VH-VL binders against Large ribosomal subunit protein eL28 (rpl28). Designs and how they scored, part 39

Target 1, 132 residues: Large ribosomal subunit protein eL28 (rpl28), of Dictyostelium discoideum (Social amoeba) (q9gs21)
Amino acid sequence: MSQDLVWSIIKKNNAFLKSSHGLTLSAEPGNLRNKNSLKYSGLARRTTIDVAAVNGKVVVSSKIVKKAAFPAQSKKTTTFSTVNTRKTARFVKTLATQYAPELRAAALGRLHRVQSALRSAKKAAARKAKKN
Short names: E, the ipSAE of ESMFold2; O, the ipSAE of OpenDDE; V2, 0.75 times the mean of E and O plus 0.25 times the DockQ between their complexes.

## First folded at step 20 (VH-VL; framework fv_ecleralimab)

Design T85 (from T80 with light chain S31L; at its last look DockQ between E and O 0.33; V2 from the best seeds 0.00; counts 0 for: pae E 4.1 > 2)
Fold by OpenDDE, look of step 20:
Structure T85 (fold): chain C 132 residues (1-132), chain A 120 residues (1-120), chain B 107 residues (1-107)
Amino acid sequence: as target 1 above (132 residues)
Amino acid sequence: EVQLVESGGGLVKPGGSLRLSCAASGFTFSNAWMHWVRQAPGKGLEWVGYIKSQTDGGTTEYAAPVKGRFTISRDDSKNTLYLQMNSLKTEDTAVYYCARDDWGFAMDYWGQGTLVTVSS
Amino acid sequence: SYELTQPLSVSVALGQTARITCSGDNIGKYLVHWYQQKPGQAPVLVIYDNSKRPSGIPERFSGSNSGNTATLTISRAQAGDEADYYCQVWDYSYDYVFGGGTKLTVL
């Protein structure tokens, strides 16, 4: 099934749609911008990149569909600590460049937000620990 | 200065086992992804496998020819990378290199290698 | 499996420009890395990410990548450039892949 066909089916009806101030957003996995569009749809796209915070670490998940020579879909998850932000950024950048260049900016943006959130969470936890 | 020194190579019979070591210095070893690459006599470079940093999950991947027989591990307290080779075959005969992957996709520093010869 | 193809050998006259190719399916979408290996020595990274040089690598070494072919270019070839050269990529599905290597002879 083509991604266009899938999108035509789910664009108005899926469990991840959220309405906010007249806008339709999406909370679906793999949606780097939380926009209800084919470009950012984690459900409809054949190739997806997701960046998330899980247990204090950065998790990059990807679904890659290669062209005619390699028809098999490959899903992989890579975990990074927050101690090496450069390496994580390099990974995301390279991954996107090779397999989904249209998602590169969005993926890096998400990464930055996730890393920032994780740092803030760590600081908050450290403060609580000192208080007790 | 980054240095990688392999050791543990030698002569072994088919079906035997051997453990290689790679001593690292001159960089923060615990943060680096590390690779094993081998080169059969007179042949090209062949990727064997890698291990990620512990902070990145410490996961390993292997080339198909060695999968299930070889195991990569690391001791960050000793700045040492290991390659456990079991069920060795004659086609495993090669110089084995350890290499650093600081970028996540290329090997920027290599050891001088250690020779493993599998022969009856 | 993803495969990289290199010519077995390339010859260049002293002071001239050598070009070593690496072919692969849609290789232009990948980041290609190049290694130099002299006889009896370990490989040395000379180009990474298609065209970037590590510290200590002369500007005579350059790289490009487009379509189905990556190219390592060595300008003003010196006797010391005689070596085997390997291209390499990272593939999401197939991990790390090396080309078969090219022997560069400086005449």
Scores: ipSAE 0.706, ipTM 0.901, lowest interface PAE 0.9, mean pLDDT 92
Fold by ESMFold2, look of step 20:
Parts: C-alpha cells; sequence; structure tokens
Structure T85 (fold): chain C 132 residues (1-132), chain A 120 residues (1-120), chain B 107 residues (1-107)
C-alpha cells in the first residue's frame, strides 16, 4: 500500500497525531507520557526517546548524552517502514536498554500504539479501496 | 536463493580511487539495509558502513576511519550496492564484503568479497 | 569507542564442547551475533540475538550473554567447525562493532 494513502487515513483515524506535520503528542522533547517527572523531561540533560508516525512510517528520535551538541542538532532520527515492525522494536528496545532503561517501557508502549494505529489505517484504506 | 556478488577490486596507488559494486538477487533489494565490511589480510572483520532501504529513508552511516572518503550508494532499479572509495590509504587494503542486514542489525548473507590493494 | 575482546585461539578435542568468549563493558545490555568464517570464505551468521540460530545452523551451536561476557558454545565439535569466529554488536554511538576473532582448532 502507498504510504501517501496510509498517511491520509491515519490523519482521519488517529487524533493523537496533532501537529503541523502529525509527528507526536509529547508536550516537550523526550516526554513520552507527558509527565512532569524529571525522567520524562529534558531539563536534566537526560537521554530522551520519542516515537511518532510521520508519512505512514515510524520515526524514532533520540538524544544520547554521549553526543553533546546544540539541542536542535543533537537529535538523531531513524525511520522505519511499517513492514519492519521487528526491526523497529529491536531498535527501540536496544537503544533504551543501552542508554535509558527508565524510558524502555514508555518508548515500547508508544511504539506499539503507533504501530497499531498504522495497521488500523491500512486496513481501513484497503476496505475503502475495494468499495470503489 | 540470496546471492551477493562483489566486483571492482584491484590495485591502486595511495590517494587513488575505486568504485566497488555488489550485485544482489534472490530478495527484494529495495526493502533491505545493506552493509560494507572489510577484512585486512590476516586481520579481523571491520564494519565500513551501511545504507538504509529507500523506504526507511535511504540514509547512510560510516565507520570513523572512512567517513568523508567513502560513499555508499544504491541503485534499486539494478539491484546494486556501490562503494565509492576516494583518497585511498595503504590501511584501506582489505577484502571488501557486501552484506544484507538481518531484521535485527545482524548480517545474515554475505558476498564472496573483492580484494582492494593500496600500494605504491 | 566500544570494544569487544575475544581470545586469539581456542582448542577443542573432537567430540568435546568448545566455548568462545566475547568480552565487553556491560555486553549483557547488547544483542550479540556470531559469525563463522572458514579460510578463503565469507563469514556465515551462526547465532543472532545472543542465542537464536538461523535456519540451517545445527543445534550444536548455542549462545549466551550476561554481565560482561557473551559465549558461543559448540557441543560435539566436528572437524568442520574449525574456523574463525567473530562476535558483533550494534552500538548507538559506534554502530557495528566486531570482536577481533577467535581461531577454533579441532584436535
Amino acid sequence: as target 1 above (132 residues)
Amino acid sequence: EVQLVESGGGLVKPGGSLRLSCAASGFTFSNAWMHWVRQAPGKGLEWVGYIKSQTDGGTTEYAAPVKGRFTISRDDSKNTLYLQMNSLKTEDTAVYYCARDDWGFAMDYWGQGTLVTVSS
Amino acid sequence: SYELTQPLSVSVALGQTARITCSGDNIGKYLVHWYQQKPGQAPVLVIYDNSKRPSGIPERFSGSNSGNTATLTISRAQAGDEADYYCQVWDYSYDYVFGGGTKLTVL
């Protein structure tokens, strides 16, 4: 299925993708559950992990304390298609296990919700396409 | 069956350039992340770099010793991976392998390798 | 840079169990992969994700990983197991890292 079609459907069927580009629902960088605790905030210069849907794909964004840089350029992003669900889960699990174990559960939970939303959008698009 | 065949190796002088090719078959090349790994004579394996599938952004990463000198590219219409090597040094002498990324950041299929010798 | 250390060589009697170690700082946090390379040949993946076997790799090959050491275990060693063995991880900062390799000799 075309990623443009999937993206169109996910915007209709997934209200948590709220931004000018539909990236993420986090209130601040690295805040996966929008909590005001220090481990969910960038205020202490901690490793941050963010997972969002962009153009029908899963995008993982992170800042690792070992790669000091200006905040706008210290983020590293990695994009995965929806067919790479195992590779995406491995990347998030490995990254969190190595550098931010306190974020592992939240990041994987976010990933599963994003992947589920993308699967639902693909199923809805397929049903509409067969109808026409 | 998955097949990877490297070519383009040979003898070059320091400062010279070579382009290696890796012809792929037996899988959907356009969906795969691809690697270059090298092995100096009598030495161990050393990762050179990778290129993501176009669907995953098509971007590259390189090991520090080759960054800025080597360029990985792909042509999905020809099922071919490339390694452009510029400003070659004697330390770049090695057998160069292409490899397919496994689902989990391992390399599950490798080519036979092509020898690059950098010598005056 | 992240470094993986392997013994240069390991010997095993035919039919016995060989153990090849791969040491790294906190390697238990990584997923370790193992490759077999026979002389003049390309490497072959024999273990991935610490302990999983690709199709076609006999059950004699197994792996474990905890603390600072990952181990490739080859039970009932055969003459055909004589090869170089490399461990490998992916690290966010240094990408793909290989160990130095271990030559397994079957006596």
Scores: ipSAE 0.276, ipTM 0.722, lowest interface PAE 4.1, mean pLDDT 82
ESMFold2 (binder alone), look of step 20: mean pLDDT 93; pTM 0.946

Design T86 (from T83 with heavy chain Y109V; at its last look DockQ between E and O 0.50; V2 from the best seeds 0.00; counts 0 for: pae E 2.2 > 2)
Fold by ESMFold2, look of step 20:
Structure T86 (fold): chain C 132 residues (1-132), chain A 120 residues (1-120), chain B 107 residues (1-107)
Amino acid sequence: as target 1 above (132 residues)
Amino acid sequence: EVQLVESGGGLVKPGGSLRLSCAASGFTFSNAWMHWVRQAPGKGLEWVGYIKSQTDGGTTEYAAPVKGRFTISRDDSKNTLYLQMNSLKTEDTAVYYCARDDWGFAMDVWGQGTLVTVSS
Amino acid sequence: SYELTQPLSVSVALGQTARITCSGDNIGKYMVHWYQQKPGQAPVLVIYDNSKRPSGIPERFSGSNSGNTATLTISRAQAGDEADYYCQVWDYSYDYVFGGGTKLTVL
């Protein structure tokens, strides 16, 4: 299934993806499509966990700032196919528990919403393809 | 049922190369992240690296002592994991295990290992 | 890199409780996994996520983790529990880290 089709369905089903009037981001086209991210304002040099749908896959990215490694941050990005739902959940839970426990509930909630949206979009695309 | 079988170990001189294989059976290999772990004779376990499933991007990570010298790859059509070891040093002498990621930062299935000896 | 420290050896009388420690800076914030390795054999996962048992591991194996110490506890020790035991964590910066191992002797 086309990843652009899946993403367009997600955008229709989630008004949270829309940016506020007047807000601007870096001008890469892929960045504009990934507005399901969970981030806290003022997070330069802070730990973040970001869970988003990119090309029909779940992408978990993080910036981890340990006191021993301050001011340098470690950034990692991990992509999960939709068939790896248990692995993805355990990965996010472990990452948040170890590095940002205050973000754990929000990150897992966002993961659940992203996974649910991807399942719904996949089903809708399959039904539409058969009707066509 | 679930099995991992390593092969390709042997004696090699410092600076040499060797390629290890790990044959997998009894599970969907193409969905699994796979690890290499080594154990020097009489010593403890040391993580070598992993490879993600192709569905998760197929990328690799390595422990610092082997980065740039070792390459992990996989062939999902043969259910086989590989470790290419170049520029071998005597401190690379170990039993090499392959292991399956348990879907959360542990390793739940291990092979029985293959011995690599790096000696003049 | 992140270090996990284990005692080299622990002894326990048959039928008694063994405790094997794994020390690390703030290890209580980590998810700790434990492996058993008998001579000439591959490791076997016995505890994951600090305290959970894989299927087939007897309930007399348990784990805990707080502060700077994780502990593997083996109650009612049997002769077959004699093995090396390794703790392991995943760390964001260092990936997979093992402790040095502990030889458990059952007397």
Scores: ipSAE 0.510, ipTM 0.784, lowest interface PAE 2.2, mean pLDDT 83
Fold by OpenDDE, look of step 20:
Structure T86 (fold): chain C 132 residues (1-132), chain A 120 residues (1-120), chain B 107 residues (1-107)
Amino acid sequence: as target 1 above (132 residues)
Amino acid sequence: EVQLVESGGGLVKPGGSLRLSCAASGFTFSNAWMHWVRQAPGKGLEWVGYIKSQTDGGTTEYAAPVKGRFTISRDDSKNTLYLQMNSLKTEDTAVYYCARDDWGFAMDVWGQGTLVTVSS
Amino acid sequence: SYELTQPLSVSVALGQTARITCSGDNIGKYMVHWYQQKPGQAPVLVIYDNSKRPSGIPERFSGSNSGNTATLTISRAQAGDEADYYCQVWDYSYDYVFGGGTKLTVL
């Protein structure tokens, strides 16, 4: 099934749609900008990149279709600590450049947000620990 | 100075086992992804496998020819990378290099290599 | 598996420009790295990410990548440039792939 066909089916009705201030947003996995569009759809796109915070670490997940004629989809997940931020950025950049250049900016943006959130969470936890 | 030094190479019979070591110095070893690459006599470079940093999950991947027979591990407290080679074949004969992958995709530091000869 | 193809050998006159190619299906989408290996020595990274030079590598070394071909260019070739050169990529399947290598002879 083509990504266009899938999108035509799910764009108006899926479990991840959220309405906010007259805008339709999406909380679906793989949606780097939370926009309800084919470009950022983690559900409809054949190639996706996701960056998330899991257990205090950065998790990069990707689904990549190399050739349209070969349905073999490979999903891979790579985990990074917050210690090597440059390495993580390089990984995301390279991954996007090779397989989804249109998602490069969005992926890097998400990465920065995730890393920032993780740093903040770590600081908050440290403060709480000192009070106890 | 950043340096990698391989050791443990030698002569072994087919079906035998050998363990290689790679001693790292001059950089934070625990943060680096590390690779093994081999080169048969008079042949080109062949990737063997890698191990990620422990903080990045410490996962390993292997080339198809060595999968199930070779195991890569690391001891960060000793700044040492290991390659356990089991069920060795004659085609495994090669100089084995350890290499640092600081960026995740290229090897920017290489050891001098250690020769492994598998022969009856 | 992804495959990289290099010429077996390339010759260049002293002071001239050498070009070593690395071919692969849509290689232009990949980040290509290049290694130099002199006889009896370990490989040395000379180009990474298609065109970037590690510290200590002369500006005479440059790289490009487009379409189905990556190219290592060595300008003003010196006798010391005589070596085997390997291209390498990383594939999404977590495979690291080397080309077959090219022997550069400086005449």
Scores: ipSAE 0.624, ipTM 0.887, lowest interface PAE 1.1, mean pLDDT 92
ESMFold2 (binder alone), look of step 20: mean pLDDT 93; pTM 0.951

Design T87 (from T77 with heavy chain K54T; at its last read DockQ between E and O 0.50; V2 from the best seeds 0.00; counts 0 for: pae E 2.5 > 2)
Fold by OpenDDE, fold request of step 21:
Structure T87 (fold): chain C 132 residues (1-132), chain A 120 residues (1-120), chain B 107 residues (1-107)
Amino acid sequence: as target 1 above (132 residues)
Amino acid sequence: EVQLVESGGGLVKPGGSLRLSCAASGFTFSNAWMHWVRQAPGKGLEWVGYIKSTTDGGTTEYAAPVKGRFTISRDDSKNTLYLQMNSLKTEDTAVYYCARDDWGFAMDYWGQGTLVTVSS
Amino acid sequence: SYELTQPLSVSVALGQTARITCSGDNIGKYMVHWYQQKPGQAPVLVIYDNSKRPSGIPERFSGSNSGNTATLTISRAQAGDEADYYCQVWDYSYDYVFGGGTKLTVL
């Protein structure tokens, strides 16, 4: 099934849709901008990239089609600590450039937000620990 | 100064096992991704596999020819990288190098290698 | 699998410029790294990220990557440049890939 066909089916009705201030957002895994569009759909796209925070670490997951002529898909998950932010950024940039250049900016943007959130959480935890 | 020193190479029969070690010094080993790369006599470089830092999950990846037979591990307390080789084949004969990855998916430092010969 | 193709050998006269190519499908999407290996020695990184030089590598070494071909350029070739040269990339799906290597002879 083509991604266009899938999108036509799910764009108006899926479990991840959220309405906010007159906008329709989406919270599905793989949606880097939380926008309800084919470009950012983690459900409809053949190739997806996701960046999330899990247990204080950065987790990058992807579903990719290796060759356009072959429907074979590969799903991988890679975990990074917050210690090596450069490596993580390079990883995400490279992944996107290789398999989803159109998602590069969105993926890097999500990464930065996730990393920032993790740093903030770590600082908050440290402050709390000092008070106790 | 960054140093990598491989050891454990030798002669082994087909079907046998061998464990290689790589002693690292001159850098924070625990933060480094480490690789094994091999080179058959008179042939080119062939990536064998890598292990991520423990903080990055310590996960491993392997080249198809060695997958299921070789295992990469690390002991950060000893600054040592390991390559456990099982079910060895004649085509596994090579100089085995350990290498550090600090340049973003490049190997910036290499050991001098250790020779593994698989022969009847 | 992703494959990198290099010429088996390249010859250059002393003081002249050598060019070693590395070809792959859309290799321009990748960061290409180059290694020098002299006989009986371990490989040495000479170019990373297409065109960057590690510390200690002479300016005579340069790299480029566009389209389907990456190139290692060695200007003012010296006798000591005689070695095998390997290109390498990382692919998310296929992991680390080396070219077949090129033997550079300095005449």
Scores: ipSAE 0.791, ipTM 0.911, lowest interface PAE 0.6, mean pLDDT 93
Fold by ESMFold2, look of step 20:
Structure T87 (fold): chain C 132 residues (1-132), chain A 120 residues (1-120), chain B 107 residues (1-107)
Amino acid sequence: as target 1 above (132 residues)
Amino acid sequence: EVQLVESGGGLVKPGGSLRLSCAASGFTFSNAWMHWVRQAPGKGLEWVGYIKSTTDGGTTEYAAPVKGRFTISRDDSKNTLYLQMNSLKTEDTAVYYCARDDWGFAMDYWGQGTLVTVSS
Amino acid sequence: SYELTQPLSVSVALGQTARITCSGDNIGKYMVHWYQQKPGQAPVLVIYDNSKRPSGIPERFSGSNSGNTATLTISRAQAGDEADYYCQVWDYSYDYVFGGGTKLTVL
């Protein structure tokens, strides 16, 4: 994993790489994964997908490696309420299928777990209410 | 029954402004993402932009040719979608449709459109 | 921007099968939607999610999507099928993208 001082410096310069991967998934471009210094040369081009519960809503965060007229990354966050369960699942599935198919199963599994946790928290809050 | 009715189209000069409205009925407007799509005379469909449902935060996204000039907004109390068009150019001449995106990232219901003509 | 390419026109004999293609790089990883637009009218969704039919659309409309090509198929073509047809995808990076449209003529 971490035998190179250069890789340690790259970690410090990328917030994604400094954090725990508990809620974050990543993929590297295939041609860079085959190099002997693969971890260093490919880190800036990793596609990542994260799914979390934030303030009672589902938040999908991503860093996407684009292949437009020049190499570019698309970094964005998208929020869904719990009433849009079908649209949220389609969003995550489509994002992963298009840009990181190897992360699709993990991202959808994470989404299911987050949605289940939000449903459970909502039911628990309703049960504890003193007023109707 | 889902209905979408656009209004506010007309003739404007280049550099002018125009505001379109789309009156919605037959569904929970505050839960729907809404789109504007345009079609120049004799040409194909071109996506203009969308606004997320209020429940999903109400944020917008725009196609590159209109970004910075057009603003999409919604008023859930009136079930109305708006398109504010500023700095209009002759290439903005088109029929403008509003459309609903309920869950599928597709436009399942469309209004009949309103014509905007940008000409000297 | 992600591009979708359609033929400008397709002709079909009455009662025969029409096929309208929508080409894009690896379009098989997208959910493709199809719209019918008759002269002077708004578009109508006829196929969504590559192959599913909304309520009220005849069973003779079908769709497929694999590799670099999505196809709208209209069997037993009728005069009322004469229209422009557009494919559309949602792409995370480029948002909503339409094909250029195909004019179907029923002979």
Scores: ipSAE 0.544, ipTM 0.808, lowest interface PAE 1.8, mean pLDDT 83
ESMFold2 (binder alone), look of step 20: mean pLDDT 93; pTM 0.947
OpenDDE, look of step 20: ipSAE 0.707; ipTM 0.900
ESMFold2, fold request of step 21: ipSAE 0.481, 0.429, 0.502; ipTM 0.761, 0.755, 0.775
ESMFold2 (binder alone), fold request of step 21: mean pLDDT 93, 93, 93; pTM 0.950, 0.950, 0.948
OpenDDE, fold request of step 21: ipSAE 0.582, 0.782; ipTM 0.875, 0.909
ESMFold2, last read: ipSAE 0.446, 0.431, 0.423; ipTM 0.759, 0.746, 0.743
ESMFold2 (binder alone), last read: mean pLDDT 93, 93, 93; pTM 0.950, 0.949, 0.949
OpenDDE, last read: ipSAE 0.761, 0.777, 0.778; ipTM 0.904, 0.908, 0.908

